# VH-VL binders against Protein PLASTID MOVEMENT IMPAIRED 1 (PMI1): the designs that were tried, part 28

Target 1, 154 residues: Protein PLASTID MOVEMENT IMPAIRED 1 (PMI1), of Arabidopsis thaliana (Mouse-ear cress) (q9c8e6r131to284)
Amino acid sequence: LVRIGMQKLSCLLSVEVVAAQNLPASMNGLRLGVCVRKKETKDGAVQTMPCRVSQGSADFEETLFIKCHVYYSPANGKGSPAKFEARPFLFYLFAVDAKELEFGRHVVDLSELIQESVEKMNYEGARVRQWDMNWGLSGKAKGGELALKLGFQI
Key: E = the ipSAE of ESMFold2; O = the ipSAE of OpenDDE; V2 = 0.75 times the mean of E and O plus 0.25 times the DockQ between their complexes.

## First folded at step 8 (VH-VL; framework fv_bermekimab)

Design m7 (from k7 with heavy chain L104I W108Y; at its last look DockQ between E and O 0.79; V2 from the best seeds 0.00; counts 0 for: pae E 8.6 > 2)
Fold by ESMFold2, look of step 8:
Structure m7 (fold): chain C 154 residues (1-154), chain A 123 residues (1-123), chain B 107 residues (1-107)
Amino acid sequence: as target 1 above (154 residues)
Amino acid sequence: QVQLVESGGGVVQPGRSLRLSCTASGFTFSSYGMHWVRQAPGKGLEWVAVIWYDGSNKYYAESVKGRFTISRDNSKNILFLQMDSLRLEDTAVYYCARDQPITIFGEYYMDVWGQGTLVTFSS
Amino acid sequence: DIQMTQSPSSVSASVGDRVTITCRASQGISSWLAWYQQKPGKAPKLLIYAASSLQSGVPSRFSGSGSGSDFTLTISSLQPEDFATYYCQQADSFPYTFGGGTKVEHK
C-alpha cells in the first residue's frame, strides 16, 4: 500500500457554510445547497440543508463536520516537520431544484491546512485555527460569492 | 540511561540573581527541545520557558518575561535558566524537562524530567 | 492564554475503583493535550500525550479521551501506586499551561 511506513491521523474537518451572496436576481426563490466530499473517493459526502435565495443571498449559517484520516511520515525531531500526504476535499454549490446548473467547484487540501498550522506553531508559538474562504461563483451565479470558514480538530 | 540533573538552587535574597543549570546525559541533547517548569510549595505546576534544540527560538511565561533567560550549551549538554530580579513569588522547585522524542504537529510533551532544584528566600 | 480547568480538585477512592478526571480548555486545542502523574517528593511523569496516546512503560489501565476542549483521564482499576496528583497540560500554543491538578487519595 502507498501508506506503508506512514502513520494515520484522525481528523474532523469543520466547514461553516456562511452564505452565498451577491447572486443575480434571476436566482431568487431557488433552493441552494453546499456539498463537501473527498475529491478522489467521493465517499463521505456531506451537504447543507436547502436554503432559499432571497434578495440575492442564501444564508446557510450551517456547520458541516467530516470525519477523515490524513497520513503522514514522522518528523526527524524538533525543527524537522512531519510530511503529510495530500487530502483534497471538493466543495461546490448546487441547486436542489435545478441539478443541471453548475456554479463552480473548489478544492481545499486539508494536509496544507495542517501544515500551515504546524508551521505557525513552530515559528510563532501560535496556530491558525480558522481559514475564511470567499470563493467566486460561476455559471448562472457569476458575480456571486460563496463564504465559508474552515477548521479542523485532531 | 536518560537523565536530567538540575543544580544551582538555594536560598537567596529578593532582587538578586541566580543561574540554574540542567546537565543532560544518556541521549543526544542537541536533538531535543528543553523546558523549565516550576512548582511552588504545595501548589500546582507552572510552565516557565522553552528553548528549541538549536537555541533558535525561546518562549516564556508572562510571569517571568524580561527577568528570566533560557539558554543552552549543546557542546556541554547543559541547559540554563538565568533568573534576574528575583521575587518572593518565584519560590519554587524548578524542573528541567525534555520534549517528547518526536514532534509531529508542533506540540511538545515533557517525557523526561529532572528531580528539581529548590529556590527559596531569606530575610 | 489558554486556561485549563481540572475537575475534581480531589478524589477519595479505594483500590479497584474506576477513577475519572476531567480537564476543560478555555478554547479549542484539538487533541494537543498531555496528562502527567506526580507523587509526593517526585518529578511529574508523562502518562498520556496527544489526548489518548499511552506513553511507553505506562500501564494499560490508564487511558485518555477527548478532543477540542473537553478531555478525560481514566484509571480503569485503581492500584496502590496510583495514589498521586494528576495534571493536564495543553500543548496547543505558548505559553503552555497546566490544569490545577487532581489529587487521588485513599478513602
Scores: ipSAE 0.286, ipTM 0.745, lowest interface PAE 4.1, mean pLDDT 89
Fold by OpenDDE, look of step 10:
Structure m7 (fold): chain C 154 residues (1-154), chain A 123 residues (1-123), chain B 107 residues (1-107)
Amino acid sequence: as target 1 above (154 residues)
Amino acid sequence: QVQLVESGGGVVQPGRSLRLSCTASGFTFSSYGMHWVRQAPGKGLEWVAVIWYDGSNKYYAESVKGRFTISRDNSKNILFLQMDSLRLEDTAVYYCARDQPITIFGEYYMDVWGQGTLVTFSS
Amino acid sequence: DIQMTQSPSSVSASVGDRVTITCRASQGISSWLAWYQQKPGKAPKLLIYAASSLQSGVPSRFSGSGSGSDFTLTISSLQPEDFATYYCQQADSFPYTFGGGTKVEHK
């Protein structure tokens, strides 16, 4: 309903899944994956190939891509930011063979990334090209961290 | 009709100052960011500076930073380029150009150009 | 600063020919690229914006493609009025920078 009168922006979200690190020894040998999906739907969800935990780390070194669109209201002029509709994505680590395990979920709003990029461009003359994310894990993976690098392209 | 007309170019001596003007007509000047772009004789285009629609923000090419000042008078529909400490390498046709608001990312494209004004130096 | 490498610097072509001009950015600039046409003694004219969007009033024989760091301007069937110099321009970050230009000449 809010999208009436709004414009649609096509985006490519890139998610470089670097590694799950500092994992407890009890997780060694487990195959892990990282899933990225739109918050509102499982449709279009992408995930890494399984990666086995070794010496407390799962080194994914894989980049995921998600095509999506963001709705926005046009800006009135240069320097006047557009108004974006929220576009949240869910990120979570999962065990391939033990999907009942929960390690925590994280949300990133693509609209906020876009807005930050626009703002930095306007005020600093340069765009944000990459966002480094380091998220603490929970459950059996407590003490561990998931390292990602986010970006987008139009 | 949308139009930009540059003026103020001429022959100058190195180290001197010159102020270029660009008079806009046919559109709401105060709603658009404006650029200066220059072109040395027989050479390519070089972006010089940009000013926000309300003058709230400015950026310059490194080659002119600290020497050139872009400004505007929205009440008179005029864009200015104050050029101080002029150098021989500043020889060029100077174009003013209007931003076309196309995207939401703050990057604008120059959709309207003036015919330019020539700045050259005496030997 | 972002460097724009444009190629070729010149091309000889005949009316009706397909002409392709390329532009490479020193770093990824997404789709923030424009193409301009300039005729001798005239101001540049915007042809393409956002890498592939045709500016209003520009003939459909002009097209742009590419994203990231590699971009292409294509004239599907060269017309007499298309003999000119073409420039790419990145709009990713300030300072804006242009390619070196490509002169399309009559064969």
Scores: ipSAE 0.608, ipTM 0.856, lowest interface PAE 0.9, mean pLDDT 93
ESMFold2 (binder alone), look of step 8: mean pLDDT 91; pTM 0.929
OpenDDE, look of step 8: ipSAE 0.434; ipTM 0.826
ESMFold2, look of step 10: ipSAE 0.012; ipTM 0.585
ESMFold2 (binder alone), look of step 10: mean pLDDT 91; pTM 0.932

Design m8 (from k7 with heavy chain Q100T I102Y M110F V112Y; at its last look DockQ between E and O 0.32; V2 from the best seeds 0.00; counts 0 for: pae E 8.6 > 2)
Fold by OpenDDE, look of step 8:
Structure m8 (fold): chain C 154 residues (1-154), chain A 123 residues (1-123), chain B 107 residues (1-107)
Amino acid sequence: as target 1 above (154 residues)
Amino acid sequence: QVQLVESGGGVVQPGRSLRLSCTASGFTFSSYGMHWVRQAPGKGLEWVAVIWYDGSNKYYAESVKGRFTISRDNSKNILFLQMDSLRLEDTAVYYCARDTPYTLFGEWYFDYWGQGTLVTFSS
Amino acid sequence: DIQMTQSPSSVSASVGDRVTITCRASQGISSWLAWYQQKPGKAPKLLIYAASSLQSGVPSRFSGSGSGSDFTLTISSLQPEDFATYYCQQADSFPYTFGGGTKVEHK
């Protein structure tokens, strides 16, 4: 990565893991977790406490916090907004006692969330404070969905 | 040297109109968002309005929305505040202020202010 | 709208004192907060932006801290020229709003 002339911004990513829902009955009793990590490395990965599937749902109701840095090129006046380097994060559901199971992976770029927040502020006068995510699951969890709420803070 | 000079204030009757001006110098006016902030005598600061660097967007405080209009002439380096249907509660020193050029998330701070122009009312 | 509650309203202090002013937002505003100094008959002056960034030309005895909803302006050693009224301002969303101000006066 070429970061000459770029500056570093400290950022706190918040991930409210709501629930894994509409899971097949075959998953009942299985302990699940949700992992959030940088796409490029496992370092700094965070995960929820295990949650057991009951009646097709695992209700995590847990918020994860990830301290990270975002690189950007400074703005020159309001006519030239800051440009942020891509900062992709990987999200996935996993089985605590069956690591071989795969339920799909999802990617969210933090820089895109930041950009959207800036745009909303500029055009609507209000910031986006939360992004609701609802992702379909695959493999043994096909038909299910993972519900999250994302936010960031500097 | 950045300079902002307000003018147009004075004594006015309720219900009348007044047009304030702010002449800018010492920087590329067209590259900065501009704000009006007012302060009633002996009171705190109240943000009034903002206009984008190119005039493409404007926002107002609820207290002045529908009555005040912010505008700018980038060719002349002038910021305006057209105040219609003036009320006694509009009594204040009106400041023009430049927003900071170094924000990241679209937030505005005010790094330079004019000396202000006073708007008062006659009985 | 976001309400900014500033405390105290006034503080009596002496030269050399450490002065602390607090600003609380009615909701989380991340680090989008500024501090201004205003002297009688003069326009406000920007001291701190983005909660903790010192504006160019401002003495290092001024510092800002905090994030979320609670913020603090600190003058480490009060100087004669620091007696003034100080305001916080949120830059989270329109309409922008200021705190009620804190007057730092002679003891």
Scores: ipSAE 0.545, ipTM 0.843, lowest interface PAE 1.1, mean pLDDT 93
Fold by ESMFold2, look of step 8:
Structure m8 (fold): chain C 154 residues (1-154), chain A 123 residues (1-123), chain B 107 residues (1-107)
Amino acid sequence: as target 1 above (154 residues)
Amino acid sequence: QVQLVESGGGVVQPGRSLRLSCTASGFTFSSYGMHWVRQAPGKGLEWVAVIWYDGSNKYYAESVKGRFTISRDNSKNILFLQMDSLRLEDTAVYYCARDTPYTLFGEWYFDYWGQGTLVTFSS
Amino acid sequence: DIQMTQSPSSVSASVGDRVTITCRASQGISSWLAWYQQKPGKAPKLLIYAASSLQSGVPSRFSGSGSGSDFTLTISSLQPEDFATYYCQQADSFPYTFGGGTKVEHK
């Protein structure tokens, strides 16, 4: 047996924050932001510019970029695929002028996105580098949704 | 220095078989996906087949599926193309080509090519 | 299959000219496109990968641009050694396909 150490991928996570939509009328006039950070630490937290809710929607249309590393064990010649160490990111909507409000939080593991992309290319010959997300909101924003498009680059 | 040398081309009769070889040197052969690409006389380039670095996966152009088989011997640094049920339309120079270094998500650009070996028909 | 349409099929040019070759994909391929140069009796040579990245050892007079479906190879000042046929190739999905080629000829 040959011991294979983990290798490091330098990645750029891209987050296109499209909109928070279908928000209750009580939220009109609030200034909202979207924050993305590593789940286990607050290092490199990134957020959108504030966007005011109008007619139940906050149309961010802003792309965030987060530099990060993902560690993996290479595939071996006996058919074992590459295995990636978890790299979870936390995503949440916040109100700039009412920080006590909670609208829910969501976790995406970048390692799972990378794994899916590798599998699609290697077994289907198809590139998948963008994931469309539509997340239900909670708290004061219940009934609303947050629309994002996620991607990564090596 | 990367070197790819094809052999096994020649003159055959339609319906017969031919086996092409490509001997690789100057790089770690088992780290690279390998392709066959052909060019009919006076025509453009046509991708034929690919094999993964470890031989685990293969893909073929529709025009050759079921007739051609790509394979490799990583211990001898040789890529093969077994061509069965040959047709006149298979007349071409056949190149072996190295894709970029294996990546986790595939890049499929051909950074080094052999000189090619010609397959033609006598009857 | 993704079809790649190159234009023009040939161009007559002189040393020092700026030469522009275009390639259109039948569907979006992001930036998964390469350009190759081929001289008579020789194998193709990779010039540009990922639409705009210059392969090592390729002169800086070669450049690539574009994304999605429309791509361009530019030779800023044609040199005698640049008379050749140029091919684009999509690397988005199987089967990987080439354009029909563009022959750059001496006037």
Scores: ipSAE 0.012, ipTM 0.579, lowest interface PAE 8.6, mean pLDDT 86
ESMFold2 (binder alone), look of step 8: mean pLDDT 91; pTM 0.929

## First folded at step 10 (VH-VL; framework fv_bermekimab)

Design n1 (from m7 with heavy chain T103D; at its last look DockQ between E and O 0.47; V2 from the best seeds 0.00; counts 0 for: pae E 9.1 > 2)
Fold by OpenDDE, look of step 10:
Structure n1 (fold): chain C 154 residues (1-154), chain A 123 residues (1-123), chain B 107 residues (1-107)
Amino acid sequence: as target 1 above (154 residues)
Amino acid sequence: QVQLVESGGGVVQPGRSLRLSCTASGFTFSSYGMHWVRQAPGKGLEWVAVIWYDGSNKYYAESVKGRFTISRDNSKNILFLQMDSLRLEDTAVYYCARDQPIDIFGEYYMDVWGQGTLVTFSS
Amino acid sequence: DIQMTQSPSSVSASVGDRVTITCRASQGISSWLAWYQQKPGKAPKLLIYAASSLQSGVPSRFSGSGSGSDFTLTISSLQPEDFATYYCQQADSFPYTFGGGTKVEHK
């Protein structure tokens, strides 16, 4: 109902999963994966190949792609950019062989990235190309960080 | 009908100033961003400058930055390009062009162009 | 600034031919690309915007494709009125930049 009168934009979200680093020694040898999914549904979820922790780091060096739609209200002109419906994505590190373990969850709204890109273009003349994310981990991975690079393509 | 008409071009001496005008008709001028684009004889297109619909923001090509000033009078439906410290390399047909707003991102492309006005230099 | 490399610089073709023009951006520009047609002594005309969207009034024989850094303009069946110079233009960031142009000539 909220989407009445709104338009649909097809987007490709790119998630470069760089590494999980500064992990406790207790995690060495553990196989980890990173999952990215829409917050509202696990359908279409993507995940990295398993990566084993070595010397406190899991170097994934893998890029995930997610096709999605973003709904928006058309812009009225320069200075009145389109208004996008929230499109949150969930990011989390998981242990392949111990899925009961939780290391924290992070949410990024794709719409906010789009809006930031538009605003950057409008006010600075250049779009944001990439968003570097460094998220602290919790649970057994406390003290560690998950490093990602986000981007999108229309 | 939507129309843009450039004027003010002519023969000038290096170092001099010239002001180009672009008169818009057939649409709500104040609702559109406007561009200047130039084309040297026998060469390709070069984007020069853009001005927001309300004049609130402007961007310039590096080649003209500090020398050219884009402005507009929405009450008169006129776009201007003040060209100072003119150089021989500024020789070109100067086009004004209207932004075509698209529904996504508030992005614009140049959908309406004037016929152009020629700026040349005396020997 | 973003450099747009357009190829070929010229192409000889006959009526009915399929013509393909490519444009490469020095960096990713998503789908923020336009194609223009220019005939001698005339102002450019917008053909394609947002990489693949056909401008109103433009014949369907024109099509655009690509995203990121590589883009293509295709004329499926060249018509007599299509002999002209074509330009790509990135609309990703200011300053806007054009390709060098491609002149489509009679064979």
Scores: ipSAE 0.526, ipTM 0.834, lowest interface PAE 1.0, mean pLDDT 92
Fold by ESMFold2, look of step 10:
Structure n1 (fold): chain C 154 residues (1-154), chain A 123 residues (1-123), chain B 107 residues (1-107)
Amino acid sequence: as target 1 above (154 residues)
Amino acid sequence: QVQLVESGGGVVQPGRSLRLSCTASGFTFSSYGMHWVRQAPGKGLEWVAVIWYDGSNKYYAESVKGRFTISRDNSKNILFLQMDSLRLEDTAVYYCARDQPIDIFGEYYMDVWGQGTLVTFSS
Amino acid sequence: DIQMTQSPSSVSASVGDRVTITCRASQGISSWLAWYQQKPGKAPKLLIYAASSLQSGVPSRFSGSGSGSDFTLTISSLQPEDFATYYCQQADSFPYTFGGGTKVEHK
């Protein structure tokens, strides 16, 4: 795959995994993890250390870092903005001792975060540093939430 | 030679208006964001305002917001600062400066400066 | 607004001295910091951008370091032409703000 006229932006995705919370009592005692990977490949996937559910919560308080690249076509100077190629990441909660359980999967496209950051600088003069995410869980964890803080560095 | 030349400074009375100009040469003016920065005599630098390369966005220091207006004419390579409701604390040398974005995120660093134009008040 | 605290306000030094100037931001600004030099009666001159990158034409005796909130400008061996006032400036968010300046004077 050859990207004619594109430039490569080296990025570090940061994922602060805060907690899985409001979990049903039937999940107390389970060991949970959070995995983050590129949607199309497990190469470079990262995960948290296991955290045990206690009183409906697994408090990870752990930050994950993923090196990646985002390709873009630079702005042409006359009003054509930079265009970023999609870079989706997959996020999911898993049970260490029962990996067959599904709690839902979530996708964040890093290119959209970068685009938002560029637009905020261009229109508001602010650098966006962090996105707070709060995702509803499914399956056995229905009613619960996964709390994350996302960021990137170039 | 890349050059910025300010003009329009002078002696004014409080409450009056003044328009500063900054004439650019030696580079493609319409490709760059532009700033105004001021320095009271014997004091430090104070950022005043910025305007995007195409004039689409403007931002101001709180001390001048609502009184000063930054603008540009890309066809004439001129940056302007309209200063209304002037106060004694606006006494300063006013510099224009070129913003050179170093990355894809926009305007960051002032790499070329003019020599400044002085605004003072009659006493 | 991000406040930039620059220290010291002045330093008395001799040619050949190592001079260190510090700048602290009131909140994290990653590496979005510049250093400027200003000689009396002259416009400021960009020395360092992105905290540590040396602007073209600036002598290698100037260096910058730091990230987050704490930054340092170092002149490894002071030269006669380096007696001037130095300013840091954050470029993280508007309004852009400068430190109060550090005047480097002949001892």
Scores: ipSAE 0.011, ipTM 0.559, lowest interface PAE 9.1, mean pLDDT 86
ESMFold2 (binder alone), look of step 10: mean pLDDT 91; pTM 0.930

Design n2 (from m7 with heavy chain V50E; at its last look DockQ between E and O 0.11; V2 from the best seeds 0.00; counts 0 for: pae E 12.5 > 2, placed apart)
Fold by ESMFold2, look of step 10:
Structure n2 (fold): chain C 154 residues (1-154), chain A 123 residues (1-123), chain B 107 residues (1-107)
Amino acid sequence: as target 1 above (154 residues)
Amino acid sequence: QVQLVESGGGVVQPGRSLRLSCTASGFTFSSYGMHWVRQAPGKGLEWVAEIWYDGSNKYYAESVKGRFTISRDNSKNILFLQMDSLRLEDTAVYYCARDQPITIFGEYYMDVWGQGTLVTFSS
Amino acid sequence: DIQMTQSPSSVSASVGDRVTITCRASQGISSWLAWYQQKPGKAPKLLIYAASSLQSGVPSRFSGSGSGSDFTLTISSLQPEDFATYYCQQADSFPYTFGGGTKVEHK
């Protein structure tokens, strides 16, 4: 029996897509998007509206929300914090009109973000609810970076 | 109405054993960690033991480790404290208490308490 | 073990007084602190959790403050039913220890 002794946590993953920047001049004029989806099933995929590259940057300034569930074992005792089942999400930049272009893919496991938040609260009394990410791009976008701010709500 | 009711206290001889019970009602007992806390007459509160919601982990104060055993029966909504090798310093009112469920990240506060059951000694 | 030191051990006060009780932890515990009220012959009652969060059903004259190692419980205007003993408890690290208590008694 799967997940015997585990509880279900309803989460809202928030992804503030800030910008893709330091892009090579060959990308100026392209319309770019950022997609976030569950790694294993592709269900719950969301993406930004297209954003045109100008002066080496696509300034999205858009927040995406993804509903999901994470299974966990509660923390009911000393030295045994809650344990969360893996919940990986795939993040990638794409060109709307040139889908064959690859700019790299990144995986973020929501369970690790939740675990870090729990640990920081336990030891520092601070909730860590936002993670600033600056990911290096690859392929045609090599040398550029994707800036995101991740968060979650329970 | 959320309620905890202790029983099993009484007068005992040193070196003997006693089993305390705590009956829970008005909430989903199997979703909560539980504690025993004691209070010697005229003294402050002392945490005694904790058990996880599913009974998988148990923790004890150093003063009772090896002598006391906490357990639970989730099918009957009962928490137990088996007290062996009792000593005079174990004289106290014993309370059962429920962990506060503020978040899924674990909270170690006690939001619901029983009325207590008294353990004392005779010669 | 984290030791919790409450001060004062006793307070003589009148109805309407502002009462302040302090609790000091022997090491930093962030905001993982609770306050309990206990009347004679009764079980403790949770008042404040996470240092400053008021438990449901507790009158707003009770408030908690502090973080790190120094914490305060304040009763803004003492009422007759507030004469009791108050305990702090750290919930940061096993074993979860209580302060020695502060008895608030009528003058």
Scores: ipSAE 0.005, ipTM 0.485, lowest interface PAE 12.5, mean pLDDT 84
Fold by OpenDDE, look of step 10:
Structure n2 (fold): chain C 154 residues (1-154), chain A 123 residues (1-123), chain B 107 residues (1-107)
Amino acid sequence: as target 1 above (154 residues)
Amino acid sequence: QVQLVESGGGVVQPGRSLRLSCTASGFTFSSYGMHWVRQAPGKGLEWVAEIWYDGSNKYYAESVKGRFTISRDNSKNILFLQMDSLRLEDTAVYYCARDQPITIFGEYYMDVWGQGTLVTFSS
Amino acid sequence: DIQMTQSPSSVSASVGDRVTITCRASQGISSWLAWYQQKPGKAPKLLIYAASSLQSGVPSRFSGSGSGSDFTLTISSLQPEDFATYYCQQADSFPYTFGGGTKVEHK
């Protein structure tokens, strides 16, 4: 798709995978991973190293980096900020040895994070660079949560 | 061509007020945020204030907060800086500047500047 | 506030020389940095924005680099019209702050 009149922004998405917590006891011993990918394609997907569930938690403490592009229309002036094309990313927890299991999927639009950062800067005078995420899990991991910290750099 | 022209500078006594003006031409003034930046004689640049395109947001340096007021009249293409309770340290050439329109995060650079207007104090 | 430390304060150079000016921020500002040129009795002129983007109309001999807290302005081959004072400016957060300036003068 040719994006006439739009510009391309190179962006580094950082995903600090903190932990999967409050997992059912039935998951103890499982090796888990977290995958981050573009919603529209598996290309460029990144994953954590496997982490074993112990006492209801998998402590990943790992940061993933994804270099991507975001398209936008330039701002027309102060107060008329740039308009970004949606750039959704998919996040999900998976079992390394049981990939048939699904624990839910979460979507974050990078363009929205950028937009929020712009808004915070415009109104509060400071850039927002990090977002704490806590997502509920489903399936066998129902009742559990995945804790992440998202950031970006351009 | 795009142009900014400052006026209103002069010699003033401490504690007095002065209003600077900046007249814009050659572009759609109402579409751009504007800045005031000052420069003391022989010194560097100091950001003073910013106003959004529609006047909805205003920001000030701590050194002028509570004393200076930035405003604009988009119908006349004029930017203003009302300076109250002037101090000797306010001595400077005052520049008005336009926000860079093509930045991603809302124009935080200044791509067009006026020639400046000098504010000094009587002894 | 974010302090911008510019170095050197002055530099003597000749036409054709490569000139490098450094700017350091007191904290990380990503790529939110601009470079301005100012000649005596004149208003500043925007040269570089977003650390490395060349402003329209600015000669290609000017270039900016850096990210985070350390930034560099480079004039690859100094021309007679380039003798001036140069300033960096952070655009990360309010208040927008400038470096102390670097005067490029004749050797």
Scores: ipSAE 0.037, ipTM 0.622, lowest interface PAE 4.3, mean pLDDT 89
ESMFold2 (binder alone), look of step 10: mean pLDDT 90; pTM 0.924

